# VH-VL binders against Prefoldin subunit 5 (PFD5), part 17

Target 1, 151 residues: Prefoldin subunit 5 (PFD5), of Arabidopsis thaliana (Mouse-ear cress) (p57742)
Amino acid sequence: MASSSSRGEMEKMGIDQLKALKEQADLEVNLLQDSLNNIRTATVRLDAAAAALNDLSLRPQGKKMLVPLTASLYVPGTLDEADKVLVDIGTGYFIEKTMDDGKDYCQRKINLLKSNFDQLFEVAAKKKSVADEAGMVLQAKVKQLTAATTS
Short names: E, the ipSAE of ESMFold2; O, the ipSAE of OpenDDE; V2, 0.75 times the mean of E and O plus 0.25 times the DockQ between their complexes.

## First folded at step 8 (VH-VL; framework fv_clesrovimab)

Design e2 (from d2 with heavy chain P105D; at its last look DockQ between E and O 0.86; V2 from the best seeds 0.00; counts 0 for: pae E 2.2 > 2)
Fold by ESMFold2, look of step 8:
Structure e2 (fold): chain C 151 residues (1-151), chain A 125 residues (1-125), chain B 107 residues (1-107)
Amino acid sequence: as target 1 above (151 residues)
Amino acid sequence: EVQLVESGGGLVRPGRSLRLSCTVSGFTFGDYTMSWVRQAPGKGLEWISFIRSKAYGGTTEYAASVKGRFTISRDDSKNIAYLQMNSLKTEDTAVYYCARDEDYDIYWEDYFDLWGQGTTVTVSS
Amino acid sequence: DIQMTQSPSSLSASVGDRVTITCRTSQGISSALAWYQQKPGKAPKLLIFEASILESGVPSRFSGSGSGTVFTLTISSLQPEDFAAYYCQQFNSYPYTFGQGTRLEIK
């Protein structure tokens, strides 16, 4: 919800200023919602990678296989050592990690995504409140101006 | 060419204010988190502040040494990041760099893949 | 804040030498570490991120390793242009902190 100070500033604005404020706030809300969806999708993918790493730790050394790291990411390989994996860190780059380091990497990234989601969700809620209040003030000003013009 | 150009440095007395600008060209400025990092004469690097892109809320953070005195901001329409420095102290004397953080990264782990050449701020009586 | 300590603070070496620089952290940062090169009068330049990934355009003689609290930057065969200052930086959490730097000079 918008603050009392923010509402008071909106009521001093002209109709064109309120339209611009409303349009900008709506655009920002849409951007934030897209980012929230991206965070949620990445979290699902990393959860799948963490599950795959857990399953991988049970496989025999030296067996040739396509090794799943995420729901959509596979690498060819063998279990050369029971404690080594290659991790995709974005844009086609891979790093070698022990199994424990790979699990730690996934958990670190998952924790970051969840914390970032919570923070961004609060930002989006506040911006949505601003957008909604700007809309209400705009509607009231249009009604007031129309009444003054016809009377 | 991709570049960052800092400006607005100079000599000021303690207690005064100064505003630095970082002008960006050659990439989509609005997609990136931007940081300021400073280096005192003969010293190492100190991160000061960042401002995230609008897609990540435009949120800001500050090092304890400048919190409450410095304000970071951005104007995406002009491709400029700003650092408003108030209540300057002699220990704020440094070369100030603006730097680009990787903000296509949803994790908010910031390392600086592009740096400006810096602008010098000297705070002296 | 996460303290970053580089070792050595200064070293001298010859062209062709193999050089290692160590960065130690006051707490675990997994692989959230970057390395920078800074030449006199110039801005820092990113060399390595995520402890071991070379930034585009960085020569393959540079490599990074480590996880947790101990990290190493290695130059396998020094070239004349490699004499500079080197900094590690953690990006695990803000405030982002840098090591105090390592000066690499001609022997």
Scores: ipSAE 0.505, ipTM 0.752, lowest interface PAE 1.6, mean pLDDT 85
Fold by OpenDDE, look of step 9:
Structure e2 (fold): chain C 151 residues (1-151), chain A 125 residues (1-125), chain B 107 residues (1-107)
Amino acid sequence: as target 1 above (151 residues)
Amino acid sequence: EVQLVESGGGLVRPGRSLRLSCTVSGFTFGDYTMSWVRQAPGKGLEWISFIRSKAYGGTTEYAASVKGRFTISRDDSKNIAYLQMNSLKTEDTAVYYCARDEDYDIYWEDYFDLWGQGTTVTVSS
Amino acid sequence: DIQMTQSPSSLSASVGDRVTITCRTSQGISSALAWYQQKPGKAPKLLIFEASILESGVPSRFSGSGSGTVFTLTISSLQPEDFAAYYCQQFNSYPYTFGQGTRLEIK
């Protein structure tokens, strides 16, 4: 119903208006797509973190691991205690949590991102639909004008 | 200086409309979710609405108490958030605060790190 | 909606006292809790977010703890400027809800 009304309104627009509408919609779609990508990336990161916490909780003592000193430098190490973890909240703050609380935190964030992704995806889809529809109407109008000129 | 400044409050009769404005300065307005929170005289705080940034679709949400009557919007070019309040009721009497949501990145967790001074809305017959 | 219950609703204390305010939620919210301070005639001020992280500029005498359904705000040594109202807020899900508030008064 929204789509049909939208199309009807578009058909009443001039070529320049339709171009502007399509361009704006395209820009918005791109912006939303970027956000979706960011959410996806973060989700992957958190999934990995959750998996790591789970693994550590099952094998906490003496687990061999590579400890990052920088983004590209690692040294071998072993896990001494795994009952507490430091969690990066994302604003530069780290908070100490129990293993269970850490897992809970990760899960909460993952669920949140999934929800956000779904919501944003829907918005993006609608915006894409508008862009596509505007494009279709625009093409139709252009064709009509060209046909009229050549006749 | 980072600040939010509300305006548009006043005394109105029930059933009337008001539009509140929140003018922001000192930060990139378009990047943030904005919320309205109100406080009735001598009462606690009540979240009533938010509007996401364009990057997150500009989506809006409302508390049940104002849904269908209030509309939140924003003009990023002017650094202003709005709250259109229609069909006002006596229970809408409150100080209305504009607040910046700290959306830690992409999580959309809405706690409020910056508040305006508030604007008073009084609905009375 | 998530119900927020603060306790006590009001308390009297003296400068130097240790003060603890509790916030209980009707359902688990993990650490999705914030604390605010509000002085009379002023807007609320964010003190703590994510249950235990101090907002920038907030004195270290303030601390937050808890997870799930029980949270606490603690002032280790009360200062004169700390007499105010305090509110907890959950940001786990909308509608976002606040506790009814705790009024901290001078004894």
Scores: ipSAE 0.744, ipTM 0.884, lowest interface PAE 0.7, mean pLDDT 92
ESMFold2 (binder alone), look of step 8: mean pLDDT 90; pTM 0.925
OpenDDE, look of step 8: ipSAE 0.743; ipTM 0.883
ESMFold2, look of step 9: ipSAE 0.438; ipTM 0.736
ESMFold2 (binder alone), look of step 9: mean pLDDT 90; pTM 0.924

Design e3 (from d2 with heavy chain E102R; at its last look DockQ between E and O 0.76; V2 from the best seeds 0.68)
Fold by ESMFold2, look of step 8:
Structure e3 (fold): chain C 151 residues (1-151), chain A 125 residues (1-125), chain B 107 residues (1-107)
Amino acid sequence: as target 1 above (151 residues)
Amino acid sequence: EVQLVESGGGLVRPGRSLRLSCTVSGFTFGDYTMSWVRQAPGKGLEWISFIRSKAYGGTTEYAASVKGRFTISRDDSKNIAYLQMNSLKTEDTAVYYCARDRDYPIYWEDYFDLWGQGTTVTVSS
Amino acid sequence: DIQMTQSPSSLSASVGDRVTITCRTSQGISSALAWYQQKPGKAPKLLIFEASILESGVPSRFSGSGSGTVFTLTISSLQPEDFAAYYCQQFNSYPYTFGQGTRLEIK
């Protein structure tokens, strides 16, 4: 994508150049939208893990189990050790954390995802605007060419 | 073989420019944020700049010490990251490392799990 | 910018000793801290991330702890290959910053 993608610069471009600009911008928008969906999916997963940690902290002691509560959270043993969890930190690593440390970890990751989503959404919106503008200029030039050809 | 190789260092006078290259092999370069980190002789490490993958905006950031003078870029088709260094100063003398940010693309957590061997830039005279 | 202060700046120890290195931050960074080892003439090597998680292939004698503003790297029994410089790095926010380093020397 050219650094001079302003409306005035687009109107100086030929039809083939505008098609290439529009196509590249559309590809970038699709790529950014996929990334936004990845962030949203991860946020839902971590919200579920945080909710599971809160629910586990309220459970009565004495139940003996080892269960994966989510893909990112495991209980290490019995509920008589209610302040300990295994945390999936990615790449196959699991670490033991206190319940409070596990909640803090999840909250930090959720905050990162929310901030990253907002930043990326702004980038995607700007790129979409460029793609839409290129489409409008292209359509207008095609109409002009068609009219000139039939005149 | 997963590898980062820096090149383009050398001896240069103040006010001049150099362009560093980081050639990547053995992993999907386009998926990663890449950083430059430098180390002055006998000193500690200083993060300089990153460039995110295109899928996550292709955005860049710079340390205040180099902002406005250095430009990071990437060519995903060639698996190369670049650092264009303009208006070089004697305090820019350092070993420059190319580093791969950890593979957590949705969290944007930037710590460095793979490093090149570095290229030396000396700004003198 | 988040300032990172390591202590001590230098220390001498013998093979088999237990060694601790402390990293203090100017503001809270939760667990967003990494530790690196750098041998003379070599690039840094990642040891620990998220304050306490060992990177793959790092010997278990290395451990990290801490949260918030105070973090510790511990080597439980020094080996000859552990004599190097050690750096902490925060990845909470840019600009990412490193501690000034700790040089670990053999007595």
Scores: ipSAE 0.519, ipTM 0.773, lowest interface PAE 1.7, mean pLDDT 84
Fold by OpenDDE, look of step 8:
Structure e3 (fold): chain C 151 residues (1-151), chain A 125 residues (1-125), chain B 107 residues (1-107)
Amino acid sequence: as target 1 above (151 residues)
Amino acid sequence: EVQLVESGGGLVRPGRSLRLSCTVSGFTFGDYTMSWVRQAPGKGLEWISFIRSKAYGGTTEYAASVKGRFTISRDDSKNIAYLQMNSLKTEDTAVYYCARDRDYPIYWEDYFDLWGQGTTVTVSS
Amino acid sequence: DIQMTQSPSSLSASVGDRVTITCRTSQGISSALAWYQQKPGKAPKLLIFEASILESGVPSRFSGSGSGTVFTLTISSLQPEDFAAYYCQQFNSYPYTFGQGTRLEIK
């Protein structure tokens, strides 16, 4: 929430200034919201990867499985030694890691994204508060001007 | 061509102020976190500050050694990052590098894939 | 703060030699480690990130390994242009810290 001091400052602003402030704050909120969504999306992918690694690590060698060729096409296969995995670190770049290193990598990234999300969320919340307060003050001022003109 | 160019270094007395600039070209400046790293003469590297992109809040952080005295900022319209250094001390003497953080904006992993040539700051009585 | 300790502080070697530099951390950082090369009067250059990923354009004779608290940079066959200072850096947690550096000199 915006501090009482910030509200006080807004009350001293003209209508045009408040409009500009609100507009800018709204733009920033939207930008931050997009970033939050990106983090969330990435988190979902990593969670799935971590789960897959865990599942794979529990499967014995030689076990039959379905291997995806596409999102909708699967062929039967047999699990070979899964002590090494290819991990996508972003944008289609893959690196080879041991199973344990792969799990560790995913967990580190997941934790990082969680932390980043929380931090960014706080920033976005504060910005949203500014936008909302600016909007409230703006409406109040406009109402006052209208009343004065009518009388 | 991708490059970072630092400027603004010089000789100053203790207690004085100096502002460094880092002019960027060859990439979308606004998308990246920018950092300052310094190196005292004959010493190792020290991270001192970063500023996130606006898309990620434009937040700033500082090393304990410069917190309260230095201010990092950026002008995305001009492709420039700044370091305002106030209350300079003799121990602030160093080459100051502007560096670009790795292009993984979601992760906020601050290691540096692009460096400027550095600008020298000397604080002496 | 995470303390970074490189060993050795200095090393003399010949062209063609295999060289290994070690970086130890005061706490576990998973793979959140980068290696830099710095030549005299020049800015550092990123060599390796995520402990073992080679930066684009860096010769394949450079490699990184390790996880947790012990990391190594290896040059398989030292070339004349490889004589420089090398630094490790953790990016696991704020504040980000560098090792004190390793100076690789020609024997």
Scores: ipSAE 0.782, ipTM 0.904, lowest interface PAE 0.7, mean pLDDT 92
ESMFold2 (binder alone), look of step 8: mean pLDDT 90; pTM 0.923

Design e4 (from d2 with heavy chain Y104W; at its last look DockQ between E and O 0.60; V2 from the best seeds 0.00; counts 0 for: pae E 4.2 > 2)
Fold by ESMFold2, look of step 8:
Structure e4 (fold): chain C 151 residues (1-151), chain A 125 residues (1-125), chain B 107 residues (1-107)
Amino acid sequence: as target 1 above (151 residues)
Amino acid sequence: EVQLVESGGGLVRPGRSLRLSCTVSGFTFGDYTMSWVRQAPGKGLEWISFIRSKAYGGTTEYAASVKGRFTISRDDSKNIAYLQMNSLKTEDTAVYYCARDEDWPIYWEDYFDLWGQGTTVTVSS
Amino acid sequence: DIQMTQSPSSLSASVGDRVTITCRTSQGISSALAWYQQKPGKAPKLLIFEASILESGVPSRFSGSGSGTVFTLTISSLQPEDFAAYYCQQFNSYPYTFGQGTRLEIK
């Protein structure tokens, strides 16, 4: 299997080679974890936007609502137009959409982000396994060397 | 100058292999998803495959017509994307374009804002 | 796969005319649609993305509209350089599919 073959290959490596392998694998895992966090953050924000759009589509124009200024501070506000929203598409462009179209836009992006998350999570898990295995083999070799030097 | 340049096309018999290259200049290759799109003679455009940036795992997707036969890859140190085409069929005869799309972490848009000029692959006996 | 159908398949028009090309999809794609122009022997060029947003450097005579399953590309006043093939492309789900194309020819 890939795990058995990988560990056998690692056990033939010298300590310096194993340290380099582990360091590179750790860096790659950190990069992938940062990317997973970015996807998760974007998904949470889009979920919140989609939920807000759904609630707004059920309400009449001019209904008062709390408008977030910060995570912990809200102020009263009203809708300017009941069936239109502006959507930030991530490059400084805003587009006007109906609430239904805005919700569909959010759901499309959420679906893409979830699919990408699953694929990236598998890649990150495999890299993490390599890093962990390299660490275990390295620790065992260091212990063998310290035992040999005391005999 | 910002551009994509395809190479590696040619005449090949069915069942053989070719590797196409897409050489990138004028932008940071590692920030983009790279795609291959083909156009058979007298036909429209067909998306074939993409490969995401290394930051997003270098993950790939393939059209059903080429899955299992074609492999997309990238070498970010050389700024080259590749399409390895195995078990070629006469139906694979086309002009092959490489194209880029944005690999933004928050919002992904999978439209192609920059295309190469294409390389022609002809598969015939 | 999402089927993309363009109409008309070809269109003859004169410089200065207003033309409209329609793209219909077999299922809803929200606004995940792009339009491309392709001149003979050349690579496609992006005109419009997200159904209605002009790519940088594209003349303002081009516009796009639509959502869901029906989309249009409009050229408000044809110029000589606009005679080309036009393709729509969905980017809602893999595999990304293109319309069969619309050839815009000089009368």
Scores: ipSAE 0.230, ipTM 0.682, lowest interface PAE 4.2, mean pLDDT 82
Fold by OpenDDE, look of step 8:
Structure e4 (fold): chain C 151 residues (1-151), chain A 125 residues (1-125), chain B 107 residues (1-107)
Amino acid sequence: as target 1 above (151 residues)
Amino acid sequence: EVQLVESGGGLVRPGRSLRLSCTVSGFTFGDYTMSWVRQAPGKGLEWISFIRSKAYGGTTEYAASVKGRFTISRDDSKNIAYLQMNSLKTEDTAVYYCARDEDWPIYWEDYFDLWGQGTTVTVSS
Amino acid sequence: DIQMTQSPSSLSASVGDRVTITCRTSQGISSALAWYQQKPGKAPKLLIFEASILESGVPSRFSGSGSGTVFTLTISSLQPEDFAAYYCQQFNSYPYTFGQGTRLEIK
């Protein structure tokens, strides 16, 4: 929420200044919203990865499973060694980790994204508040001018 | 060519102010978090501040040692990061490095893959 | 704050030697650790990030390992250009902190 002081400052601004302020705030809100969406998307991927690692760790060696070749094509296989995993850290770069390290990695990244999301969300909320207040003040000023012109 | 170039260092008395600049070239400046790291003579490295990209809110953080005295900022249109240093102390004497933080892809992981050559700040009576 | 302790503080070695530097943290940081090399009068250079990932362009003789509170930087066969200072850095939480450094000198 914008402070009462910020509103007071807005009330001292001209119509053009308020328009500019609102426009800029709206742009920033949109940019931040996009970033929030990206974080959310990444979080979903990591959650799935973490779940997959957990499931894999619970499977005994020699257990039959379906191995994906594509998103829609699977072939039968057998679980061999599950104490090591390859982790994609982005853009197709893979690193080898132990199962425990892999789980730890995923959890660290998930926590990081959560923290990032919370921080960014707060910033976005503040910017949104500024945009909304600027809009309200702008409308009020425009209304006043219109009334003055008509009388 | 990708590079960071610091400027603005010099000799000042305690209590005075100084503004450092970091000019960036060779990459999209606005997409990256920028940090300042300093190194006192014969000592180790100390992270002191970062500023996020606009996409990530442009938020800033400071080490306790400089909080309230230093201000980090950026001008994306000029590809420059700044460090305004007020109320300088003798213990602020150091080489100041501008560094690019790795934010790939959405993880705010602040290790530094690109460094400037540094600019020297000396605070002495 | 997370305290970073490197060992040893200084080390003398010869070309061709295997060298290991250790970094310990006051609390668990998972794999949120980076290693830097710094030569006299020069800026630090990133060698390894995420505890074990080699930065692009860094020779393969450098490697990193560890997780949690104990990390190691290894140079498998020391080259003349490797004599420098080395620093570990955690990026797990604010404020980000560096080890005190390890000076690698020629024997």
Scores: ipSAE 0.708, ipTM 0.871, lowest interface PAE 0.8, mean pLDDT 92
ESMFold2 (binder alone), look of step 8: mean pLDDT 90; pTM 0.928

Design e5 (from d2 with heavy chain I106L Y107F; at its last look DockQ between E and O 0.67; V2 from the best seeds 0.00; counts 0 for: pae E 4.1 > 2)
Fold by ESMFold2, look of step 8:
Structure e5 (fold): chain C 151 residues (1-151), chain A 125 residues (1-125), chain B 107 residues (1-107)
Amino acid sequence: as target 1 above (151 residues)
Amino acid sequence: EVQLVESGGGLVRPGRSLRLSCTVSGFTFGDYTMSWVRQAPGKGLEWISFIRSKAYGGTTEYAASVKGRFTISRDDSKNIAYLQMNSLKTEDTAVYYCARDEDYPLFWEDYFDLWGQGTTVTVSS
Amino acid sequence: DIQMTQSPSSLSASVGDRVTITCRTSQGISSALAWYQQKPGKAPKLLIFEASILESGVPSRFSGSGSGTVFTLTISSLQPEDFAAYYCQQFNSYPYTFGQGTRLEIK
């Protein structure tokens, strides 16, 4: 409906206008795709942090564990404070949180990232459709111009 | 110098329209979410709208008190954020501030670390 | 909308006093809360973000605490320049609502 109206407007455009429209739409799609990839990467990192916090909270304070020094070498160690963590909030600052507060912090950030992803995905899909339609109309107009020139 | 400067306020009759501008200098405007916050005379602060950067879709949100009447927009080439205010009511009388949010909230907390001086809108019959 | 309720609405205190302002939220916001100071005729100034982190340049007599639904701003030893209005704001979900404000006046 609105897409049909937009296509009609594209077909009224000259070749230079369509080329500019497609270039701008392609740039915007690329920016949005990069932003979506950034969100995906951050979500994976936060999921891993949340999983680590959950695993750590299941281990009692003082329980012996193996602490990795390298990929193949471990030493015995114990947890000193199993119920508190330091959270990197960006800008070079860390704050101390309980395990429960740390998990809540991670979940809040994950929820924000998922909401941002859903919103951006919708925008990116719409912009991609505009770019694709502009490309098809442009290709058709170029063929039409070539046919008129050669005849 | 890093700053935000609001303009476009004034006296207007109910039902009329007014456009506010927030002119930005001293930082990369296109990287930030921009918000409008208002304060009625002798009252507290009310967040009313934001607009995200183009990289994050340029998407907008509105408080229920202004949804459908106000439109936020941005022109990154001019470093200006706008607030188009339609169907103004006497309860819209306030000082209007623009505010900068930190970078898009991937890992940074949302909060307003930079505010303009405000522009006064008076809606009176 | 998340309702933000500050208490007290106004407060009289003397220089050197310890002052505590409370912000209650109608639902959990984790730590997504900021505190602002506003002097008469001026724009608000950020004091604290993420409930407890001081903005750079803010005196250490200011502190914030809390998580979930109850948050506090504390001024450990009140100075003459601290007489102002104070606002909390939540950043958990849109709309980003403010508390109604607390006026801190000299006794």
Scores: ipSAE 0.257, ipTM 0.700, lowest interface PAE 4.1, mean pLDDT 83
Fold by OpenDDE, look of step 8:
Structure e5 (fold): chain C 151 residues (1-151), chain A 125 residues (1-125), chain B 107 residues (1-107)
Amino acid sequence: as target 1 above (151 residues)
Amino acid sequence: EVQLVESGGGLVRPGRSLRLSCTVSGFTFGDYTMSWVRQAPGKGLEWISFIRSKAYGGTTEYAASVKGRFTISRDDSKNIAYLQMNSLKTEDTAVYYCARDEDYPLFWEDYFDLWGQGTTVTVSS
Amino acid sequence: DIQMTQSPSSLSASVGDRVTITCRTSQGISSALAWYQQKPGKAPKLLIFEASILESGVPSRFSGSGSGTVFTLTISSLQPEDFAAYYCQQFNSYPYTFGQGTRLEIK
């Protein structure tokens, strides 16, 4: 929410200044929204990974399973040693971890993304508030100017 | 060539102000979080501040030891990070390093893969 | 704040020796740990991040291990250029903190 002080300052601005302020705020909001969407997408991916690790840890060695070759193609297989897993750290680089360390890693990353999302969401909300307030003040000033010209 | 170059260090008296600059070259400055880390003579390393990229809101954080006195900022058009140091104390005497934070996309993991050569700040009466 | 404790504070070794430095944290940080090397009058250099991942260009004789609250940096066969100070750093939460450092000297 824009503070009363922020609104007061906007009311002292000219039409061109308000237009510039609103435009800049809108750009920043869009940028932050893109980042928020990216974080959400990544979170879904990591949640799925964490769930997969949990499921894998509950399966005994030698159990028959379907192994995905693609998203829609599966072949029968047998679970071998599941004490170690390969984890993609985000850039296509894989590191070997124990099952427990893998779970811990995923949880850490999930928590990190959640924290980042919350922080960015707050920033985006503030920027949106500024943009909206600037827009309202701008509209009011334009109406006043039009009325003065018509009279 | 990828490099960071600090400048602005010097000798000042307590209570005075100093502004450090970190000039960046060889990579897209605006995409990275930048940090300042200092090292007192004969002592270890101390993280003191970072500033995120605009994509991540340009947010700033400070160590308790400098909060309220130091201000980190950046000019992406000039590829420069700044550290404004006000109300300097004798304990602020140190080599000040600017460092690039390794930001994997979406993860704010602040370890430092690139360092400047450092600039020396001496606060003495 | 997360407290970082390195051991030992100083170590004397010879070329060819296997050297191990330990970093302990006051709370669990998963794998959010980095190791740095610093030579006199020079800036620190990143060696290892995410507790065990070797930074590009760093010799394979360097390795990192550990998770939670105990971490180790190992040099399998010490070379003359490896005599320096070493620091661990957590990036789990700010303020980000460093260990007090380990000075590796020639025996």
Scores: ipSAE 0.701, ipTM 0.868, lowest interface PAE 0.8, mean pLDDT 92
ESMFold2 (binder alone), look of step 8: mean pLDDT 91; pTM 0.932

